# Miniprotein binders against Manganese-dependent 2,3-dihydroxybiphenyl 1,2-dioxygenase (bphC): the designs that were tried, part 16

Target 1, 315 residues: Manganese-dependent 2,3-dihydroxybiphenyl 1,2-dioxygenase (bphC), of Geobacillus genomosp. 3 (q8gr45)
Amino acid sequence: MTAEIAKFGHIALITPNLEKSVWFFRDIVGLEEVDRQGDTIFLRAWGDWEHHTLSLTPGNRARVDHIAWRTKRPEDVETFAEQLKAKGTEVQWIEPGEEKGQGKAIRFRLPNGYPFEIYYDVEKPKAPEGKKSRLKNNVYRPSYGIAPRRIDHVNVWTTNPSEIHQWLKDNMGFKMREYIRLNNGFVAGGWMSVTPLVHDIGVMVDPKGQPNRLHHFAYYLDNVTDILRAADILREHDITIEMGGPGRHGISQAFFLYVKDPGSGHRLELFSGGYLIFDPDWEPIEWQEHELQEGLIWYGPEMKPGGPMDDTTEC
Short names: E, the ipSAE of ESMFold2; O, the ipSAE of OpenDDE; V2, 0.75 times the mean of E and O plus 0.25 times the DockQ between their complexes.

## First folded at step 10 (miniprotein)

Design l6 (from l3 with E61M M75L; at its last fold request DockQ between E and O 0.89; V2 from the best seeds 0.00; counts 0 for: pTM O .762 < .8)
Fold by OpenDDE base, look of step 10:
Structure l6 (fold): chain B 315 residues (1-315), chain A 105 residues (1-105)
Amino acid sequence: as target 1 above (315 residues)
Amino acid sequence: SPEVRQMLKRIEQLLQRAREMIERGDLDEAIQELLRALREILQALREALERNPEDPEVRSMLYRLLWAIALARMLIKRGDYDEAIQYLMELLREILKALERALES
């Protein structure tokens, strides 16, 4: 059988200020702390089922330790390992429990340097008694902070997006859903998925010419009004909202609010209002260069090239 | 390389001309001058890629510039001329610095 990715699982971040990052993600964003291992803190949204969707580890600088993808089947982990090795990719095995709450996994780097992890076996702990939802198809009671439902996607920047798009397609089965094609045929960005989401991963050109950068990762909120509430919460805590406010992308139809973790500088997108793809024969939507304005901003704040939104963190 | 030095000199001259145009309030002309500088760089990069198609640095720079031009055009289309000029000038300054570093290595 062909190995398959089921979903975006989690992101592991290194932060130079763990205390501040934890304050931000746990207390302000309202993620639930699930577990600790050494100095690493594991968090998840109230609607996440897996052991964690975010981990925070102290380090000298902000960087992504790994971006993790869950397979559809347990045997797929080994199959991916074999396939990657056969193509000359160095694969590191991660033993069960090395990452708390996770079984046997592999870590590797894409040709551009993105650190990926592939896993299947993962714990799905219940919420603590005092935070457990009375509704059995929820994990936590949504009770405090911004309170996003679940992790949603990751957006990464690179020097040559098309190479990464092709690699993701060929090696991990990602499908192109929407993309930007500039004049001369250059694809400047692509939104790809293995789920009904428009994107589990976005891969765009880095305007600074850096090969492997994180632009943002995203958590999903059910309603646009939840994003607006999030804006109020952020401002109440004197946290800067990037671009000055929320907006809507044409691409993916995302209603967005961008904010940097004050502890690390990693960018979080609070995301709502996208669409789902259920058609097996979905034809990717091409955005042309002349459509770029509406693609990037359907309405909301103006994008300013060269501004703070071009800031990324290391992968 | 002599070619890089010549390119550097040309870009510096174009930047200077663009600055003078901005000072005169000739924003459209300034934008055209800056875009011309970028096109010259793009052409040089394309020629370099023809000589060495596997050069990842040249390829990266090419894609970066293609994206930058697209963004600049977007700004211009919106009527954000000042922003477009600033963006392009900053980009060109960065490119100049990169070229200078390349010459020193």
Scores: ipSAE 0.738, ipTM 0.887, lowest interface PAE 0.7, mean pLDDT 93
Fold by ESMFold2, fold request of step 14:
Structure l6 (fold): chain B 315 residues (1-315), chain A 105 residues (1-105)
Amino acid sequence: as target 1 above (315 residues)
Amino acid sequence: SPEVRQMLKRIEQLLQRAREMIERGDLDEAIQELLRALREILQALREALERNPEDPEVRSMLYRLLWAIALARMLIKRGDYDEAIQYLMELLREILKALERALES
């Protein structure tokens, strides 16, 4: 059996203002706080099937501690460790329970410095009495607030996306679904997945030439109109909606809303709709330079190169 | 090096001409001058990579500029000439600062 990644599992974030970040993710976004370990707080969307999909740890500045990928089989963790070491990647083993709710894992950096983790064993959700769903196949009742269903994907920035696209393909089995190719042949961005999603990870060129920044991570909302309700909730609390409002991507065809956590500056995408890929012979969609506007923003807010969206956090 | 100093002077001249064109309202001419400055930088970066293909600073700047030019063209296609000028001017100032720092080393 070939070792396989099953899904994007969780993201671990460092925040300089833990109290504000917890307020934002727990109280405004409506993620469920499920656990604590030291100063780290663990959260999940109500529909996630893992112990947590987000962790928040205090630190001097906003950073990404790791982006974690769950394997399809428990033995795949060891196999990935062996394969990565054989190709020259430094691999650190993480002991069971070192991250609460999780078994053994490996951590490593991609060639550009992205901090990745691969794991399998994870505690399943255990709803306390007041949060247990009557609907049998939901563990948790739906949350109040914006209330996303599940973690969806991560988008990161790098100097040369195609080198990372190739690395992800060769080492973790990601498949290219859509990409942007400029007139001169430069691949400016790619949307890759191991699931039916258009992307579990998107990798684009960094407009400031930095090697490893986080553009956003995303939580999925069941209904497209929930994006509009999310915008109302954010506005009610005077939280800036980036670009001035929601829109629709051409790539993935999903509806979106971008918002930074006020405590850290990490960008969250609230994400809904879009299409799924089930066919094994999917042919990647190429977006050409003259289609760039439509690929990134089909309609909605106006894209402003060089504007505030270029400001984001370091991995 | 002499090549870097000469390129810096050339780019500064192009920026000055672009500022004068902007002041007169000649936005299309200003954009063309700014794009000309970027293409001169691109050519120098490509030549540097032919000599040392793995230079990480040169590669990073090259890929950044390829993307920036595509974004500027997108703005021009939308008719957003003021935005394109603002973007290109800010980008070129950042590049000049980086080149001046490299020259001091």
Scores: ipSAE 0.733, ipTM 0.889, lowest interface PAE 1.3, mean pLDDT 91
ESMFold2, look of step 10: ipSAE 0.723; ipTM 0.884
ESMFold2 (binder alone), look of step 10: mean pLDDT 74; pTM 0.642
ESMFold2, fold request of step 14: ipSAE 0.626, 0.664; ipTM 0.844, 0.866
ESMFold2 (binder alone), fold request of step 14: mean pLDDT 72, 72, 72; pTM 0.611, 0.619, 0.615
OpenDDE base, fold request of step 14: ipSAE 0.608, 0.584, 0.620; ipTM 0.820, 0.815, 0.827

## First folded at step 11 (miniprotein)

Design m1 (from l6 with V4I M7L V58I M61L; at its last look DockQ between E and O 0.87; V2 from the best seeds 0.00; counts 0 for: pTM O .784 < .8)
Fold by OpenDDE base, look of step 11:
Structure m1 (fold): chain B 315 residues (1-315), chain A 105 residues (1-105)
Amino acid sequence: as target 1 above (315 residues)
Amino acid sequence: SPEIRQLLKRIEQLLQRAREMIERGDLDEAIQELLRALREILQALREALERNPEDPEIRSLLYRLLWAIALARMLIKRGDYDEAIQYLMELLREILKALERALES
């Protein structure tokens, strides 16, 4: 049986200011702190099921430690390991509990340097008393603050997106859902998924020519109005909203709000209002160069090339 | 290489002309001059890539420039001429610096 990825699982971040990052993600964004291991703090949204969807670890500089993907089957982890090794990728085994709440996993780097993790075994702890939802198909009751439901996707930048698109397709079974094709035929960005989401991962060209960068990761909110509420919360705490406010992408149809973690500079997207893909024969939607304005910003703030939105963090 | 030196000189001339056009208020002409500079660089990079198709640096720069042109066109289309000019000029300056470093190495 072919090994398969089920979902985007979690992202592990390194921050030069753990206290401030925790303040931001826990207290402002409203993620739930689930556990600690050494100096690492594990968090998840109220609607996440797994042990964590975000970890924060102190370090000298902001970087992504790993981007983690959960398999569909337990045996898939070994199958992926074998396949990657056969193709010349160095694979590191992570023992059960080395990352708290997670079983045996593998870590490796893509050709461009993206640090990935593949796992299956993961704890699904109940919410502590007092935070448990009365609704049995929720883990936590909705948090206070921004309170996103779940982790959604990651967006990474590189020098040659098409190579990474192909790699993800060939090695991890990702499907292209939407993409931008330039006049010369080069693909400048692609939104790919293994789920009904438009994208579990976005891979775009880095305008600064860097090979492996994180542009953002995203948490999902149920309603577009929740994004507006989030904007108010952020401003109440004197946190800058990138581009000055929320908007809607044509690509993915996302209603977005971008904000940097003040502690690390990692960018968070608060996401809502997209669409789902259920068709097994989905044909990728091509955005042409002359359609970029509508693709990038259907309505909302103006995008400024060379501006702060071009900032990325190391991965 | 002599070719890179010639390209650098050409880019510098184009930048200077673009500046003069901006000073005169000829923003459309300035944009056209800057875009021409980028196209010339792209052509040179394509030729270089033909000679060395596996050069990751050339490929990276090519993608970067193509994306930049696309974004600039988007800005121009929506009437953001000042922003487009600023973006292109900054990019060209960065490319010049990168090429100069490459020549010194």
Scores: ipSAE 0.653, ipTM 0.844, lowest interface PAE 0.8, mean pLDDT 92
Fold by ESMFold2, look of step 11:
Structure m1 (fold): chain B 315 residues (1-315), chain A 105 residues (1-105)
Amino acid sequence: as target 1 above (315 residues)
Amino acid sequence: SPEIRQLLKRIEQLLQRAREMIERGDLDEAIQELLRALREILQALREALERNPEDPEIRSLLYRLLWAIALARMLIKRGDYDEAIQYLMELLREILKALERALES
């Protein structure tokens, strides 16, 4: 009866260099370009079950246009709109087809300014004959390039994460899975989901005190060795691997590789191997201050506070 | 804003001692002086919040500082003393400028 979010659906990005961003996401990362609408390019990973999971639109500076969440039921879009309006949130309706490949949606901002979208109706993947998989439940053949399977999650920065954690819990049904609590009681970050993932969204304190920056969005690769192959592909094209290499997070237990789109500076995480939560009574994992190193980087590249990872894009 | 100027003068004295310790190679002592400077700033932020508990700029600086102290401690535990010093020195420069603006408003 309660309106529910089903999954992270897609992210819409603004880039000051569309040609370079399309080259990076389509030709290097290997996302499939599935459609265009005006100057906007729509892309998806080969295993995504939606029309698109990424869109790229030209603009004067890099920013996030919206982060989109699919509901469990078509009527949930109207219910979320009613609930958000009742709490004073300004809601913009998006008509069917206004964003290519999806039905009606609502757009709104969280209290700190994160631009969210909620929708249900979406076109299913329709591979051209030459790209159709003989494995029927795949739809597309796996692409060339890095070739991730699906979009996975988004991580964002804010001034006080616990306010946003609470907002997400109260208004969109997200559950806390893991979090960091400092010695003084400050919650510095939280990993939340509505799916079996450890996070569909991570919300952490911004090291520069800004209210609404994108840290990264992530595509999932089936095997950890795919991360190693991705590193070779990036190096072949002289694309900088952030932090100097892949590693493993303690939180989520996933292997990772960070890379910025050279056309925009938006950060992509290539992500593999994390655990899944199927237990309905999961108890959140608390990471304490003395466990920060292990929680963020179990092994691999060293964190460099104040370094280039602090540079990212705005929402 | 004479009270802010007096705080900034004390912090500058702590920074000067830390720089001298760094030049001598006394890295542990330098880090302790830098952390003392951060604690002085933290106390000033808490006092400012007593007067205006919902000030968004002071709250943002407070949360940033709490996180930064935790990251510095992580670096120290890792044995990366030179990196901790560089991080703290750069952070203090940025925070002092923001603190002066926020406290004078």
Scores: ipSAE 0.751, ipTM 0.891, lowest interface PAE 1.1, mean pLDDT 91
ESMFold2 (binder alone), look of step 11: mean pLDDT 75; pTM 0.678

Design m2 (from l6 with V4I L15F; at its last look DockQ between E and O 0.91; V2 from the best seeds 0.00; counts 0 for: pTM O .766 < .8)
Fold by ESMFold2, look of step 11:
Structure m2 (fold): chain B 315 residues (1-315), chain A 105 residues (1-105)
Amino acid sequence: as target 1 above (315 residues)
Amino acid sequence: SPEIRQMLKRIEQLFQRAREMIERGDLDEAIQELLRALREILQALREALERNPEDPEVRSMLYRLLWAIALARMLIKRGDYDEAIQYLMELLREILKALERALES
């Protein structure tokens, strides 16, 4: 009876340099270009099952147009619309096909301004003849290069993460999996999910006090060695690997690599490994202030507060 | 406004003392002076929130500073004293500029 979010579906990005962003995501990262609508280009990882998991639209500056969440049932879209309207949230209906490859959706803003979309109906992508997989349950033949498997999660920054953590729990059913609590009691970050992942969304305090910035979105790679190959590919093209290289998070236990799209400045995380939560009575893991270094970076690059990682794009 | 001017003056004096300590190589003392400046700002922000709990700029700065102090402590625990000083100095410069803008309005 209760409306449910099933997964992180896709992210729609605005880029001031569409050609450079398409080169980066399609040609370097190896996402498959699936479709176009007007000036918007739709992409997906080779193992994604939805029409697209990324869209790129040209604009004057880098922004997030929307972060989209797929519901568990088709009727849940209407139910979320009703529940949000009842609480005073302005909801915009999106007609089927208005975003290519998907049915009706709602768009709204969280209290701090994050642009969210909720939908259900989505086309399954069709592989062109030269890209069809022989493996029946895999639409695309595997891509070469970095070639991530699927979209994984999104991390966003805000002024007070606890308020957004609570909003996500109350309105979209997200569960806290891991979080950072400082000595003074402030919760500086939380990793939340509706799936077995440690996070479908991470929400942390913005080091510049801004209300609604995108820290990163992430694509998943099947093997940790794929992260190392990705680093080689990025270095061959003289693309800066943020923080100086791959590392491993304590939170989620995943291996990671951060890289900005040179066309827009949007940050991509290439993400691999980590653990899954199947335990129905999971208790969230608290990271305390003295554990902060290990929670964020178990090993690998050094975190540099106040450095270039603080620069990111607005929602 | 007069209270903000007095706070700015104290912070500038703490900042100058920290610079002198850095020149002498007294890095631990410089860090403590910079942290004292931040804690004074934190106290002022908490007092401002008691008067107006919903002020979004004051709340934003408070949460930013709580995080920044934790990050500075992380750097100190790591032994990265030069980085902690650079981080704290840059943060204080940004806060001083923000407070100066508030005085002009």
Scores: ipSAE 0.741, ipTM 0.885, lowest interface PAE 1.2, mean pLDDT 90
Fold by OpenDDE base, look of step 11:
Formats: C-alpha cells, sequence, structure tokens
Structure m2 (fold): chain B 315 residues (1-315), chain A 105 residues (1-105)
C-alpha cells in the first residue's frame, strides 16, 4: 500500500523570547498548554485532538524547527523513510518520546531546505479536570480569549514554488487545489492539500528571493464573527493587526486576520470562512495574472507589496 | 562582464529618467519607464538562463522579478500609482546594488 499523509499535525517554533511568545499564544490566542519538555512548551487549540499542534522552544533567533505531518497508517512512516532515502534525501530518525507525546518519527529537509517531520504515533491526552468539555466529542471546552478550534495550514515561501509543488505531489501525495499562473506561465503560488481543506500547505514565491521561509501558519475559527472578536481582543492588548484589519481572500475564500507573535515575529493567520473539497476529481482552479487583485483580496484592506506582509521567518 | 556593465548603465539611465518624470508629475510615464527597466533586466536574465539553465541565482532573480511585475501591474490596475512607483523604485535600487556587487566580485 502506498504511504499517505493524513493531515498537517503540528509546527515547532523557535523563539528568542519564550515568555512573550507563550503569553501571546497561550494567554492571548487562547491555546491550551498541554505539556513541557525541558524548555519547550507544547500547546494545542481546544478542538485539537493530538498531544500538541504548536511547540515553542527558546533560541537565539526566530526559526521553524520543523513542520510535521501525520501519516494515515503506522507503517507509512517507515515507507516514507525508505522512499526518501532511495531518492537521496537524508533522513533522521526521532525516537519515541524525543518529542514529547510523539512516537517514532522521521525528520528531513526538502530540496529547498524546509524542515519536515513525518509521524504517526501520537498521544491524545484528555483535558485536565476543570477544562474538559461536557460535550463528548470535544476535548477541551472552548477556551477564553480568541480560542481557535484547531490548527489549519501552513504557508511557506521559496524561490521556485513549482519545484516544491512537484516535490510535494511526487513524494507526499499532495494535490493542487488552487494556484496563480502569471502571463508567462510561471506559477507564483499554489495551495495544496491531502485533506478536504483547500490547503494544508501554501507555497508561494518569495518576493525577496529567499529559498525557504515561513510566511505564516494558521488556526481555524468556526465563524467569521470570531475573527472580528479576535481583532477586538488583539487591540485590547495593544497588538498590531497586519494590514490594519481583517479581509477575505478570493483564493481559498479565507476570511483572514494576520498577526505577528510579538515574541518571535512568526506570523499567525486566524482563519475562517473557507470551503471544503470533497470531489475526488477536483480540477485545480487557475488564477490568472489579471485576476490577482480579486484572488489576493476579495474585500478588505489593500495588500501593499514590499510592506510588512512580505516579512517572513527562517525555516 | 561587459554585458553586465552595459546592462547596469542602461538600468541606471532608465531609473534616472523615471525620477525626472516623477519630479515633473508624469506618473504614468514614470511607471512605464520603470517597467521598461524591469523588462530589460528580465531579458538579460532570460538570456543568462539560456546559457546556464541551472544557475539558481539567476533563476531566483527571474522569478522574483516576474512576480514583482505582476504585483506592480495589479497596483496600477487599481489606480495605486504612487504605491506602484515606490515599489518599483525600491526594487530597482536593490537590483542595481546587487549587480554592482556582482561586478566587484
Amino acid sequence: as target 1 above (315 residues)
Amino acid sequence: SPEIRQMLKRIEQLFQRAREMIERGDLDEAIQELLRALREILQALREALERNPEDPEVRSMLYRLLWAIALARMLIKRGDYDEAIQYLMELLREILKALERALES
């Protein structure tokens, strides 16, 4: 059986100000702290099922330690390892418990340098007493604050998105859902998934010509009005909202709010209002160059090329 | 290389003309001049890639410029001329600096 990715699992971030980052993600965003290992703090949204969807580790500079993907089957981890090795990719094995709450995994780098992790075995701890949902099919009761339901996707920038799109397709089974094609045929960005989401990963061209950068990762909120509430919460704490407010993308139909972690500079997208893909024969939607305005901003704040939204972090 | 030097000189001239146009309020003309400069650079990069298709630096620059032109056109289309000019001018400055460094190395 062919090895398959089931979902985007978690992201591990390095931050130069752990205290500030924890304050932001735990206290402001409203993620639940689940565990600690050394200086690393593990967090998840109230509706996440796995041990964690975010980890924060102190370091000298902000960077992504790894972007992790869960397989559909336990044997898929080894199959991926073998396939990657056969193609010349260096694979590092991670022993059970080396990352708290996770079993045996592999870490490797894509050709452009993205640090990926593939795993299957993961703990699914219950919420602590007093935070457990009364609803049986929830883990935590909804948190206070912004309180997103779950982790959603990651968006990364590179020099040549098409190479990464092809790599993800060939090696991890990602499907193209939407993409931007310029007049000369160059694909400037692609939104790809292995789930019914429009994208588990977005890969776009870096306007600064950097080969491997994180633009943002995203958490999902159930309602668009939750994004508006999030904006109020952020402003109450004197946190800057990027672009000056929320908006809606044409691509993915996402209602978005972008904010940087004041501790690290890593960008978080608060996401809602997209659509799901259930058709097995989905044909990717092409956005042409003349459609870029509507694709990037259907309504809301105007995107400013060369502005703060071009800021990325190392990965 | 003589080719890079010639290209640099040409870009500088286009850049200077664009500045003059901006100063006199000819924003549409300035935008066209800046886009022309970018197209000249793109052409040079394409030619370079034909000679060495695996040059990652040239390829990276090409893709970056293609995206930049697309974004600039988007800004122009929505009537954000000042923003388009600023964006293109900044990009050209960066490219000129990069080319100058390449000549010195």
Scores: ipSAE 0.650, ipTM 0.839, lowest interface PAE 0.8, mean pLDDT 92
ESMFold2 (binder alone), look of step 11: mean pLDDT 73; pTM 0.628

Design m3 (at its last look DockQ between E and O 0.91; V2 from the best seeds 0.00; counts 0 for: pTM O .748 < .8, other shape alone 2.902 > 2.5, SAP 77.081 > 70)
Fold by OpenDDE base, look of step 11:
Structure m3 (fold): chain B 315 residues (1-315), chain A 113 residues (1-113)
Amino acid sequence: as target 1 above (315 residues)
Amino acid sequence: SPEALEEVRQMLKRIEQLLQRAREMIERGDLDEAIQELLRALREILQALREALERNPEDPEVRSMLYRLLWAIALARMLIKRGDYDEAIQYLMELLREILKALERALERALES
């Protein structure tokens, strides 16, 4: 059987200020702390089912330790390992429990340096007593802070997005859903998924020419009004909202709010809305250069090239 | 190579001249002309990079710069279309300054080798 990715699982971040990052993600964003291993803290949204969707580890500088993808089947992990090795990719095996709450996994780097992890076996702990939802198909009660439902996607920047798009397609079965094509044919960005989401991963050109950068990762909120509430919460804590406010992308139709973790500088997107893709024969939507404004900002704040939104973190 | 060094020097000189012309145009209030001049400069650089890449397809730095410039031009055009001429000019001038600085560094490295 062909190995398949089921979903974006989690992201592991290194932060130079663990205390402040924990304050931000746990106390402000309202993620639930699930577990600790050494100095690493594991968090998830109230609607996440897996052990964690975010981990925070102290380090000297902000960087992504890994971006993790869950397979559809247990045997797929080994199949991916074999396929990657056969193509000359170095694969590291991660033993069960090496990452808390996770079974056997593999870690590897894409040709541009993105650190990926592929896993299947993962714990799905219940919420602690007192935080457990009364609704049977929820894990946690929607709690304090911004309280996003679930992790949603990751957006990474590179020198040549098309190379990575092709790699993701060929090696992990990602499908292109939307993309930007410039007048000269250069693909400046692509939104790809293995799920009905428009994107589990976005890969765009880095305007600074860096080969492997994290632009943001995203958590999903059920309603646009939740994003507005999030804006209020952030401002109440004197946290800067990037671009000055929320807006809506034409691409993916996401209603967005961008904010940097004050502890690390990693960017979080709080996102709601969008659309789902159920058609098996989905034809990718091409955004042309003359449509770029509407694609990037359908309405909301003005995009300022060369501004703080070009800031990325290492991965 | 000495030829490569001369090419870099010529490119630097061209960029400097273009920046100066653009500044003069801005001072005169000829923003459209300034933008066109800056875009022309970027296209010339882009062409030079394409030619360099044809000579050395495996040069990751040239390739990276090429893609950066392609994206930058697209963004600048977006700003222009939106009517944000001042922002477009500022963005393009900053980019050209960065390119100039990068080329100067490359030249210095080549002279030291």
Scores: ipSAE 0.675, ipTM 0.858, lowest interface PAE 0.8, mean pLDDT 91
Fold by ESMFold2, look of step 11:
Structure m3 (fold): chain B 315 residues (1-315), chain A 113 residues (1-113)
Amino acid sequence: as target 1 above (315 residues)
Amino acid sequence: SPEALEEVRQMLKRIEQLLQRAREMIERGDLDEAIQELLRALREILQALREALERNPEDPEVRSMLYRLLWAIALARMLIKRGDYDEAIQYLMELLREILKALERALERALES
């Protein structure tokens, strides 16, 4: 059997202002705080079926501790460890419970330095009494905050995206779904997945030439109009909506809203709609250089190269 | 080598001259000509980066700058297609200033060897 990644599981973030980051993610975004371990706080969206999909740890500088991927089978964790080690990747084993709510895992760095984790076993917290929906697989959606349903994807920046696209294909089974090819043949970005989503991970060229920055991670909202409600909530609390408003991507065809956590500067995308890929022989969509505007922003705010969106956190 | 250092100095001087001409064009409102001059400066830098990669194909700093510039030129063309000429000029001017500063630091490090 071939080892397989099943989904993007969680992201672990370090924040220089834990109190403000917790306020933002728990109280404004409406993620549920589910657990603590030392100074680390674990959160999830109301529809997530894992112990946590976000963790926040205090530190001197904003950074990404790890981006975690769940396998399809328990034995796949060891298989990935063996395959990565055989190719020269240094692999660190994480003991069960070392990260609260999770079994054994491996951590390693991609060639450009992205901190990845691969795991399988994870606690499935039961719905609190009185919050279990009659829809058996849910809790009640929170009455406060933006209240996204689930974690969706992560986008990262690097120097040469093609090298990372190939690495992800060869080592973790990701498939290219949409990409940008410039007139001279340079692939500036790729949206890849192991699920029916257009991307579980997007990898694009860093406009400042840095090797491993986080552009954003995303939570999914059930209804496209929830993006507008999110904008109202953010504005009510004087939180800057990046680019000045929501829009729609050409790539993925989803609606979006970008916002930075005021406590850390990590960028969150609120994401809704879009299409799904069920066909095993999907042919990747190429966006050409003259189509950059439409591919990245179908309508809504305009891209401002060299502007504040270039400011983001390091891995 | 002394020859390589002199070539870098001459390239920096040419790029500074191109920037000065672009600033003069901007003052007169010759935005299309300013953009063309700035793009010419970037193409000269790209050529120098390609030549440097011929000598050391795996140089991570040269590769990083090359890919950054390919992307930046595409973004500038996107701005031009939108009709945002003043934004394209601002973007290109800021980018070139950052590149010149990086090249000056690289030259300074080479002289300290």
Scores: ipSAE 0.751, ipTM 0.891, lowest interface PAE 1.1, mean pLDDT 91
ESMFold2 (binder alone), look of step 11: mean pLDDT 71; pTM 0.579

